# Designs tried in a protein design chat: VH-VL binders against FAD synthase (ribL). Part 35

Target 1, 153 residues: FAD synthase (ribL), of Halorubrum lacusprofundi (b9lsn4)
Amino acid sequence: MTRVVAQGTFDLLHPGHVHYLEDAATYGDELHAIVARRTNVTHKPAPILCAEQRRDMVAALTAVDEAHLGHPEDVFVPIQRLDPDVIVLGFDQHHDEADIAAALAERGIDCRVERASGRDPRYEDELLSSGDIVDRILKQRGSDCDGAREGQR
Below, E stands for the ipSAE of ESMFold2; O stands for the ipSAE of OpenDDE; V2 stands for 0.75 times the mean of E and O plus 0.25 times the DockQ between their complexes.

## First folded at step 19 (VH-VL; framework fv_fasinumab)

Design p6 (from n4 with heavy chain D99E Y108F; at its last look DockQ between E and O 0.76; V2 from the best seeds 0.00; counts 0 for: pae E 9.2 > 2)
Fold by ESMFold2, look of step 19:
Structure p6 (fold): chain C 153 residues (1-153), chain A 122 residues (1-122), chain B 107 residues (1-107)
Amino acid sequence: as target 1 above (153 residues)
Amino acid sequence: QVQLVQSGAEVKKPGASVKVSCKVSGYDLTELSIHWVRQAPGKGLEWMGGFDPYSGETIYAQKFQGRVTMTEDTSTDTAYMELTSLRSEDTAVYYCATEFRWGKYDYFFDYWGQGTLVTVSS
Amino acid sequence: DIQMTQSPSSLSASAGDRVTITCRASQDIRNYLGWYQQKPGKAPKRLIYAASSLQSGVPSRFSGSGSGTEFTLTISSLQPEDLASYYCLQHNSYPLTFGQGTKVEIK
């Protein structure tokens, strides 16, 4: 059996997340997704949704065999626990493949590092990031108490 | 860093009840899966039950047949195990043990309380 | 219920000896097995998680191996401080079940 790991925040799910996980699943027989806890997300805005909800939504995706919460004290514990054959990074994830591979080797994890392909927009006005979804919500719902105030802006 | 501090030793008569507490510090109780394990004098470890965050339910070992209740108070980060209709065979050290919530199969007991001796005698 | 058959129930070994303890599961539990050490009067301490991953702070003379139904804890060179009872635990399914324990002594 070839075990694959993918990881991410997976806040507000969008087609980019689905594409990433579907692409990751093609690298093996069993796809495990690691869902970052709020404390693990330090380079961007904290997730809106709680970790358990995000994990449950990811677990419901057809491509995902199991979804897990990350470890708050050591992000490599889930990877050691799963002992995957392949880790697939997201297309836009900042991590350097060589740095990840070195960290895995240091911990005795014999695991190939790959990067998923990107998802092109399919529909006009399609949103492919949780941040863009939040921005759209704020634009349409967060700035007005009623329609009269829109006419003033 | 998780710490588990249990309530003190108890001496009970047969037929009584005992409620052992387990105070969590370092993380919120809602980030942990609390389980209870007991050990009779000179005997091995026996799992009694615990909270399963995947189902959202508490699961009990069947041998206790409705005698055990496990509850949590998130406002005080304290877990409780209550065992009723005590018998002399319930004399044991009772441990709370936990792991960070992971998934439906991850009940590693990385952190243990110090244990609470419950003695059941006349 | 998944039965965990741990062997031996006790053993005596000299300092420096290689010690091996086994657990067999009645069903496939993949790698959802932990090994615990308990010294007299103390709470258990986890040594190994995920069948083979060494807990932080545990000496490297301890190792775990196996998957599926057969698992081994090895102490490559027994030290005086390793005198304890050792337990395996499966957590693949409820009820969680411990092996019956192995008492390790120096002869």
Scores: ipSAE 0.006, ipTM 0.635, lowest interface PAE 9.2, mean pLDDT 87
Fold by OpenDDE, look of step 19:
Structure p6 (fold): chain C 153 residues (1-153), chain A 122 residues (1-122), chain B 107 residues (1-107)
Amino acid sequence: as target 1 above (153 residues)
Amino acid sequence: QVQLVQSGAEVKKPGASVKVSCKVSGYDLTELSIHWVRQAPGKGLEWMGGFDPYSGETIYAQKFQGRVTMTEDTSTDTAYMELTSLRSEDTAVYYCATEFRWGKYDYFFDYWGQGTLVTVSS
Amino acid sequence: DIQMTQSPSSLSASAGDRVTITCRASQDIRNYLGWYQQKPGKAPKRLIYAASSLQSGVPSRFSGSGSGTEFTLTISSLQPEDLASYYCLQHNSYPLTFGQGTKVEIK
């Protein structure tokens, strides 16, 4: 049995995430998704949703066999625990495959590193990033918050 | 680092109840899965139960079902284990142990309380 | 319930000796196994997680191996400070279960 690991924040799930996980699942027999904790997210805005909620949503996807939370201190702990055959990086993840492979080797983890394909938009106005979703929400509903405050005065 | 500090030793009569506390520091209790393990004098380790972050439920060993209650107070970062209808065989050191919440079945992390001796004697 | 059979129950060895402790699971637990050291009067300490991963800060003389149903803890060169009881723990499924323990004495 080939075990595959995918990892990400998976905040406000969108079709890009689904594509990533579906593509990742093609690399083996069992897909495990690692959901980053808020503390693991340092180079982008903190996720809107709590880690447990994100995990549950990811776990509900057909392509995912099991979802896990990341380790707050060491991103490799879950990988060591899962002992995967393949790690599949997201299309837009900035991690270099060679760097990850080297890091795994240093830890005695025998795992190949692959990269998933990207997803092209299929629909007009389709949003494929959590950030874009947040922006749209603010644009469409931000004005409603101002109106509600005026009504309570 | 995570630190677990347990309440002090207890002496109880048969039939009584005991409630042991485990205060967590270093991390939020909501990030941890607290489990309880006991050890009778000169005996091995025995898992009693713990929080399963995947189901969101506390799981108890069948041996203790009906007698044990594990609770948490997130406002004080304190976990509790209450054992009722105490028997002489419940004499043991009780440990709280924790792992960071991660999946369906958490590992035990290298964080243990110092233990609480509970002596049950007539 | 998954039963963990640990062996031996006790052993006595000299400093510098190679020591091996074994745990067998009644079912496949994959690599969901940890090894713990407990010194007299102290709480247990994790040595190995995920069957073979060395806990940070643990001396390299400790190693774990195995998967599925058979697991081994090895101390390559026993030191006096290694006097303790050792336990395996499966966390593949509830209830979590420990091995019976191995008491290691130093001659």
Scores: ipSAE 0.472, ipTM 0.822, lowest interface PAE 1.0, mean pLDDT 92
ESMFold2 (binder alone), look of step 19: mean pLDDT 90; pTM 0.933

Design p7 (from n4 with heavy chain Y108F, light chain G34A A50S S53T; at its last look DockQ between E and O 0.85; V2 from the best seeds 0.00; counts 0 for: pae E 8.1 > 2)
Fold by ESMFold2, look of step 19:
Structure p7 (fold): chain C 153 residues (1-153), chain A 122 residues (1-122), chain B 107 residues (1-107)
Amino acid sequence: as target 1 above (153 residues)
Amino acid sequence: QVQLVQSGAEVKKPGASVKVSCKVSGYDLTELSIHWVRQAPGKGLEWMGGFDPYSGETIYAQKFQGRVTMTEDTSTDTAYMELTSLRSEDTAVYYCATDFRWGKYDYFFDYWGQGTLVTVSS
Amino acid sequence: DIQMTQSPSSLSASAGDRVTITCRASQDIRNYLAWYQQKPGKAPKRLIYSASTLQSGVPSRFSGSGSGTEFTLTISSLQPEDLASYYCLQHNSYPLTFGQGTKVEIK
């Protein structure tokens, strides 16, 4: 049996997330997704949703066999605990596959590193990032929340 | 870095109840899954129950259902295990044990309290 | 319920000996097995998790192997400080169950 790991924040789910996880699942028999905790997301805006909610949504995806929270102190702990055969990086993740493989080997993890394919927009007005979804909400609902509509509070 | 500090030893009579506390430091209790394990003198380890972060429910070992209640007070970062209708066979060291909330199989008990001896005698 | 049968229940070995402790599950638990060491009067400490992954800070003379239903803990060269009771724990399913323990003594 081949165990695959994928990792991400998975805030507001979008088709890019689904594609990534579906592609990752093709590398093995059992796909485990590691969902980053808010404390692990340091150089991007903090996720909108709490980690448990994000984990539960990811766990519900057909491609995902199990979903896990990241470790607040060491991002490699969940990977060590899972001891996967394959780690699949997201298309846009900036780490070199070889560098990730070396870091895993240093920790005693004998694991192949692969990278998922990208997903281009397929539909007009499709949103493929959590940030774009947030921006759309603010554009459409920020005005409505402050609108002069009678009886809407 | 997680520390678990349990309440002190207790002596109880049969039929009484005991409530053992487990105070968490270093992290908020809401980031952890607290489980309780006991060990009778000269005996092995026995899992009693704990919080399951996957379901969001507390799961009790069948042996203790109806007699044990496990609760958490997030304002004081303290977990509690209360055992009622005590018998002499309940004499044991009671441990709280935990790890960070992980997922479905979140039982990598890295951190243990020091143990609380509960003695049940007439 | 998954029963964990641990053997031997006790053993006595000389310093430097290779020691093997076996834990057998009544059904498949994949690799959701951990090994704990408990020294007298102390709380248990985890040595190995996921059947074979060594906990940070644990001496390399400890190793674990197995998957499915049969698991072993090996101490390649027994040291005086290894005097303890050893327990396996399965966490594949509720209720969580420990093996009954193996008490290791130094001759």
Scores: ipSAE 0.018, ipTM 0.662, lowest interface PAE 8.1, mean pLDDT 87
Fold by OpenDDE, look of step 19:
Structure p7 (fold): chain C 153 residues (1-153), chain A 122 residues (1-122), chain B 107 residues (1-107)
Amino acid sequence: as target 1 above (153 residues)
Amino acid sequence: QVQLVQSGAEVKKPGASVKVSCKVSGYDLTELSIHWVRQAPGKGLEWMGGFDPYSGETIYAQKFQGRVTMTEDTSTDTAYMELTSLRSEDTAVYYCATDFRWGKYDYFFDYWGQGTLVTVSS
Amino acid sequence: DIQMTQSPSSLSASAGDRVTITCRASQDIRNYLAWYQQKPGKAPKRLIYSASTLQSGVPSRFSGSGSGTEFTLTISSLQPEDLASYYCLQHNSYPLTFGQGTKVEIK
């Protein structure tokens, strides 16, 4: 049995995430998704949703066999536990495959590193990033919040 | 680093209740899954129950269902295990054990308390 | 419930000896197995997790192997400080279950 690991923040799930996880699942027999904790997310704004909620949503996807929370300090702890055959990086993840491979080798983990394909928008106004979703929400509903506050005064 | 400090030894009569505490330091209790394991004198380790972050529920071993209650106080980062209707066979060292919250059934205990001896004698 | 059958219950060996402890699961637990060492009067200490991953700080003479239903803890060269009881733990499903334990004595 080939075990595959995918990892990410997976905040406000969108079709990009689904594509990533579906593509990742093609690399083996069992897909495990590692959901980053808020403390692990340092390169972008903190996720809107708590880690447990994000995990539950990811776990509900057909392509995912099991979802896990990440380690608060060491991203490799879950990988070591899962002992995957393949790690599949997201299309837009900034980690270099060679760097990850080297890090795995240093830890004695025999795992190949692959990268998933990206997903192109299929629909008009399709959003494929959590940030874009947040922006749209603010644009469409932010004004409503201001209006509601004015009405209660 | 996670540290677990348990309450002191207890001596109880049959039929009484005992409540053992486990104070967590180093990390927030909300990031950890606290479990309880006991060990009778000269015997092996026995899992009693613990928090399952996947379901958000406390799971108890069937043997202790109805007699054991595991609770947490996040304001003090303290976990509690209360065992009621104590019997002589409940004489054991009780451990709190924990690891970070992972996924479903994905728990192994990296951190242990020092143990609390509970003696039940008439 | 998953039953963990650990063997032997006890063993006595000399310093420098190779020691092997076995744990068998009643069903497939994949690699969701950990090994613990418990010295007299102390709390258990994790030696191995995920069946074969050595815990940080644990001497390299300890190793774990196996998957599915059969697992082995090996001490390549037994040391006096290794006098302890050893336990396997499955965490594949609730209830969590330990092996019966193996008491290791040093001759």
Scores: ipSAE 0.421, ipTM 0.811, lowest interface PAE 1.4, mean pLDDT 91
ESMFold2 (binder alone), look of step 19: mean pLDDT 90; pTM 0.929

Design p8 (from n4 with light chain A50S S53Y; at its last look DockQ between E and O 0.76; V2 from the best seeds 0.00; counts 0 for: pae E 7.6 > 2)
Fold by ESMFold2, look of step 19:
Structure p8 (fold): chain C 153 residues (1-153), chain A 122 residues (1-122), chain B 107 residues (1-107)
Amino acid sequence: as target 1 above (153 residues)
Amino acid sequence: QVQLVQSGAEVKKPGASVKVSCKVSGYDLTELSIHWVRQAPGKGLEWMGGFDPYSGETIYAQKFQGRVTMTEDTSTDTAYMELTSLRSEDTAVYYCATDFRWGKYDYYFDYWGQGTLVTVSS
Amino acid sequence: DIQMTQSPSSLSASAGDRVTITCRASQDIRNYLGWYQQKPGKAPKRLIYSASYLQSGVPSRFSGSGSGTEFTLTISSLQPEDLASYYCLQHNSYPLTFGQGTKVEIK
C-alpha cells in the first residue's frame, strides 16, 4: 500500500482544496491529510474555523481516507507518525520540492515529494481561496455597519 | 511543555468510589487527548480508557465499563477519572497520560502525570 | 482484543551490552506501536513512537524496528541509567494494550 500525505490549513473549504486533495489521492492508495493548527499558520491570517472542524470537513471529502491535526510544536511529527511514501505539496505552496525532500531525509523520513496541479476558475462566481470567501462575506454581510459609514468616518 | 499534576493518594474501602484529578498546564485541555492507565503493585500497565479526539467521545475499556466515568472541565483544565464499586484488585497507581490531539489512532502518550496511588483495603 | 506478547520478561546485562526486547502482536497493527521506559517509582516515558521513530531527547542508543506483528526495541550499548522496565503499547485498535513488560537489570 502507497500512503500519501497532503497538508494545508483547509479553513473555509473551496474547490481549490478539493482539487488539491483529489490530485494528491492519485499518487497512491491511501490519502492522509494533515490539517494545520492555528499555531502552525504564521504566514497568513489565523484560520476562521477551529482545527477540529476543519479536520472533520476534510475527512468528509471522498478523496480523503483520514484527516489529522498537525503538531503544535513540530510540523514534521505527524509526517513521521504516518511514515508516508509520498508527500504532495499544494500548487501554490512556495517550498521547493528538493528542499522539502532534504528536510524530510534529515529527519529519517524516506518519501517522495510531488506537487499537485493548479485549479483554474471554472464558473463565473467561483471563489478559490478562503481569503476570497472571507472578503466576499465582509463585503456582503459586513456592509450594515462598515459600508454605510465608510464615507462618514 | 505539557505538565500533568494529579491529586494525592487515597485509601478507600471496598464498595466506595474514588475520583482522581489530573490538572493540565502549559496547554489547554481541549488541545490534548487524556487517557487513564493503571498499574497494580508489581504489575504491568493497563489502559482504562480515554478521550478519542477522532470521534469526540470517551472510550472505556470493557473491563471497566459501567464502573468508570472520565470527564473533563475545560474551564479549569482538569480531567477526572471516577471508579465506583471499588474492589481490592483496584489497588493501583492511576496515571493520566496524553499527547496533542492528532486524529485517528492518537494514542502517543508522551506526557504522563506523576500517578495517584489508590489503596482499597478491608 | 489485540494481545501483545513481550519477551523476555526480565533480563540482566552488563554495561555496554547490546540488549534486544521483542513484542509480538496477535494481529497486524502496522506501525501503531510505541515503546515506553519506566524507571522504578516513576511514571512511564515514551522512547519510540510509530515503531521506529526516536522521541526527542531520548539517547540514540535506543532504536526501534518492525512492522505488522513483530517489533524490536534495541539498546545498542546499555548504560547504568537504562535500568528500568520497558513496555510496548499497540494503538491500532481499541482496547489499547500494553505488553507485559521487560525488567532490565544491570550487573
Scores: ipSAE 0.036, ipTM 0.670, lowest interface PAE 7.6, mean pLDDT 87
Fold by OpenDDE, look of step 19:
Structure p8 (fold): chain C 153 residues (1-153), chain A 122 residues (1-122), chain B 107 residues (1-107)
Amino acid sequence: as target 1 above (153 residues)
Amino acid sequence: QVQLVQSGAEVKKPGASVKVSCKVSGYDLTELSIHWVRQAPGKGLEWMGGFDPYSGETIYAQKFQGRVTMTEDTSTDTAYMELTSLRSEDTAVYYCATDFRWGKYDYYFDYWGQGTLVTVSS
Amino acid sequence: DIQMTQSPSSLSASAGDRVTITCRASQDIRNYLGWYQQKPGKAPKRLIYSASYLQSGVPSRFSGSGSGTEFTLTISSLQPEDLASYYCLQHNSYPLTFGQGTKVEIK
């Protein structure tokens, strides 16, 4: 059995995430997704949703066999625990495959590193990033008076 | 670094209840999965139950169901284990153990309390 | 419930000896196995996680191997400070279960 690991923030799930995870799943028999904690996210704004909620959403995807939270201090701890055969990086993740491979080797983890393909937009006005979704929400709803929100609860 | 400090030794009569505390430092209790393990004198380790971050529920070993209650106070970063209807066979050292919340069933107890001796005697 | 059968229950060896402890699971637990050391009067300490990874700070003479249903803890050269009881733990499914333990004595 070939175990695959995918990693990400997976905030406000969108078709880009789905594509990533589906592509990752093609590299083996079992896909494990590692959801980054807020503390792990330093290169972009903190996720809107808590890690547990993000995990639950990822876990609900057909391509994902199991979803896990990341380690608060060491991104390699979950990888060691899972002992995967393949790590699949996201299309737009900034990590270099060779760097990751070297880091894995240093830790005695025998795992190959692959990179998933990107997803092209399929629909007009399709959003394929969490940031873009947030921006859209702010643009459309940010001007809404606080009073209108109380009536919908 | 995570540290666990447990409450002191207890002596109880049969039928009584005991509540052991486990204070967490170094990380927020919400980042950790607290479990309880006991060890009778001269015996092995026995898992009693703990928090499952995947389900968000506390899971108890069947042996202790109905008698054990595990709770957490996030305001004080303290976990509690209460065992009721104590019997002589409940005499043991009780440990809290923890690791970071991660995945389903993935509990490597990296951090342990010092243990709390509970003696049940008539 | 997954049963963990640990062997031997006790052993006595000399300093410098190679020691091997075995745990067998009643079901496939993949690599969800840890090894713990417990010295007399102390709390357990994790030695090995994920069946084969050495915990930070643990001497290299300790090693773990195995997957599925059979696992081994090896001490390549037993030291006096290794006097302790050792336990395996499966965490593949609830309830979590320990092996019976192995008491290691030094001659």
Scores: ipSAE 0.455, ipTM 0.819, lowest interface PAE 1.2, mean pLDDT 92
ESMFold2 (binder alone), look of step 19: mean pLDDT 91; pTM 0.937

## First folded at step 20 (VH-VL; framework fv_fasinumab)

Design q1 (from p1 with heavy chain K104P; at its last look DockQ between E and O 0.43; V2 from the best seeds 0.00; counts 0 for: pae E 9.5 > 2)
Fold by ESMFold2, look of step 20:
Structure q1 (fold): chain C 153 residues (1-153), chain A 122 residues (1-122), chain B 107 residues (1-107)
Amino acid sequence: as target 1 above (153 residues)
Amino acid sequence: QVQLVQSGAEVKKPGASVKVSCKVSGYDLTELSIHWVRQAPGKGLEWMGGFDPYSGETIYAQKFQGRVTMTEDTSTDTAYMELTSLRSEDTAVYYCATDFRWGPYDYFFDYWGQGTLVTVSS
Amino acid sequence: DIQMTQSPSSLSASAGDRVTITCRASQDIRNYLGWYQQKPGKAPKRLIYAASSLQSGVPSRFSGSGSGTEFTLTISSLQPEDLASYYCLQHNSYPLTFGQGTKVEIK
């Protein structure tokens, strides 16, 4: 049995997330998704939704066999626990495969590192990032300040 | 960081019960799994049970089935272990220890309470 | 149930000595093993998680190795403050089980 790990924040789910997890699932027999805790999200804004809700939504996706919450102190700890055969990086994740492989080697973790394909937009006005969704909400539903909402009208 | 403060030492007669408390501070109890471990005088560590977030149930070591109940009060961030029908062999230090819920890396017992001595004597 | 057999049950060594403690599991537990130090009169403290990963703040003279059924805790240069009992714990499956412990004394 080939165990695959994918990892992400998975805040406001969008078709990019679904594509990533579906592509990751093709690398093996069983896909485990690690959902980052709020404390682990340091390279982008904190997630809107609580960790348990994000995990439950990811667990409901057909491609995902199990969803787990990440470790609040060390992001590599769940990888050691799961002992996967393959780790699949998201298309846009900022680490290259060599850097991840080096970090795994330093910890004695023996697994392949692969990267999922990207998803092109299929529909007009489709949003493929949680950040874009948040920006849209703020523009359409956010509180006014001295800014653009007053000037647009 | 995370702190676990247990209730004080107790002296009990055989046949009585004891309820030990474990107050969590510095972290939210709803994201922790609390386990209980005891240590008889001069002996090693013995796991008694703990909360398993995947099943949503507390798992008890078979040795204590029917005599132990482990509960949590999230409004006060306090976990409890109650042991009934006490025997002299139950004389031990009882520890609460933490793990983090909802992950495959339940690398148990990174934080421990100070221990509660329970003495069972005639 | 998975039985953890820890050896030796006790040892006495001089400051500066290399000390090795072994745990053997009755079944494959992968790397789901932790090492704990308990100083006299104190609660246990985790030293090693996932068989070989050093807990933050633990001195680098402590190291863990092994996977599957055979595991080793090594203290590369024993210090006076390392006087303690040491325990392994498997967390691969319930019930969780500790090794019997190793009492380390400084002679």
Scores: ipSAE 0.006, ipTM 0.580, lowest interface PAE 9.5, mean pLDDT 86
Fold by OpenDDE, look of step 20:
Structure q1 (fold): chain C 153 residues (1-153), chain A 122 residues (1-122), chain B 107 residues (1-107)
Amino acid sequence: as target 1 above (153 residues)
Amino acid sequence: QVQLVQSGAEVKKPGASVKVSCKVSGYDLTELSIHWVRQAPGKGLEWMGGFDPYSGETIYAQKFQGRVTMTEDTSTDTAYMELTSLRSEDTAVYYCATDFRWGPYDYFFDYWGQGTLVTVSS
Amino acid sequence: DIQMTQSPSSLSASAGDRVTITCRASQDIRNYLGWYQQKPGKAPKRLIYAASSLQSGVPSRFSGSGSGTEFTLTISSLQPEDLASYYCLQHNSYPLTFGQGTKVEIK
C-alpha cells in the first residue's frame, strides 16, 4: 500500500483544492491530508475558518481517506506519524521539492516528493483561491467579515 | 511548551468521590486532547479515558464507565476527572496526559501532569 | 480490545549492554505505537512515537522498530540513568491499551 500525504491550509475550499487532492490521490492507494494550523500559516493571512472545520471539510472529500491537523511547531511530526511513501506539494506552494526532500532525508524519512498540477479555470467567474473568495465576499457584502461575526457570538 | 499541573493528593473513604484537576498552560485547552491514565502502586499504566477530537466525544474505558466523568473548562484551561463510588482498588496515581489534536489516532501522550495520588482507605 | 503483550516483565543488565523490549499486539495496529519511560516516582515520558520516531531530546541510543503486530524498543548501550520502567502504548483504536511494562534494572 502506497500512502500519500498532501498538505495545505484548505481554507474556504474551492475547486483548486479539490484538484490538488485528486491529483495527489493518484500517486498512491491512500491519501492523507494534513491541514495546517493557524500557527503554521505565516506566509499569508490567517485562515478564516478554524483548523477543525477545515479538517472536517477536507475529510469529506472523496479523494481524501483521512484528514489530520498539522503540528503547531513542527510540520514534520505528522509526516513522521503517517510515514508516507509520497508527499505531494501543491502547485503553487512555495516549498522547493529538493528542500523538502533534503529535510525528509535528514529526518530519516524515506519519502519521495512530487508536485501536483495546477488547475485551470473552467468557468468565467471561477475562484481558485481563498483570498479571491474573501475579496469577492467583501466586495459583495461590504464590511461583513467572519471576524466581526465571531465577535458577536 | 505545554505544561500540565494537577491538583494535590487526596485521601478518600470507600464510596466517596474524587475530582482531580489538570490545568493546562502554554497552549489552549482546545488545541489538546486530554486523557487520563492511572497507576496503582507497583502496577502498570492504565488508560481511563479521554477526549477524541474527531468524534468530539469523551471516550471512557469500559471498566470505568458509569463511575468516571471527564470534563473541561475552556475558560480556565482546566480538565477534570471525577471518579465516584471509590474502592480500595482505585488507590493510584492519576495522570492527565495530552498531545496536540491531530487525527483519529493522535493519542501520543507527549505531555504529562505530575500525577495525583488518590488513596482510598477505610 | 487490543491486547498488548510486553516482554520481558523485567530485566537486569549492565551498563553498556544492548537491551531489547518487545510488544506484541493482538491485532494489526499499523505504526500507532508509542514507547514510554517512567523513572521511579515520576510521570511517564514519551521516547518513541509512530513506532520508530525518536522523541525530541531523547538520546539516540533509544530506537523503535516494528509495524503491524510486533514492535521493539532497543537501547543500544544501556546507561545508569536508563533505570526505569518502560511501556508500550497502542493508539490504533479505543480503548487505548498499554503493555504491562518492563522494569529495567542496572547491575
Scores: ipSAE 0.306, ipTM 0.774, lowest interface PAE 1.8, mean pLDDT 91
ESMFold2 (binder alone), look of step 20: mean pLDDT 91; pTM 0.939

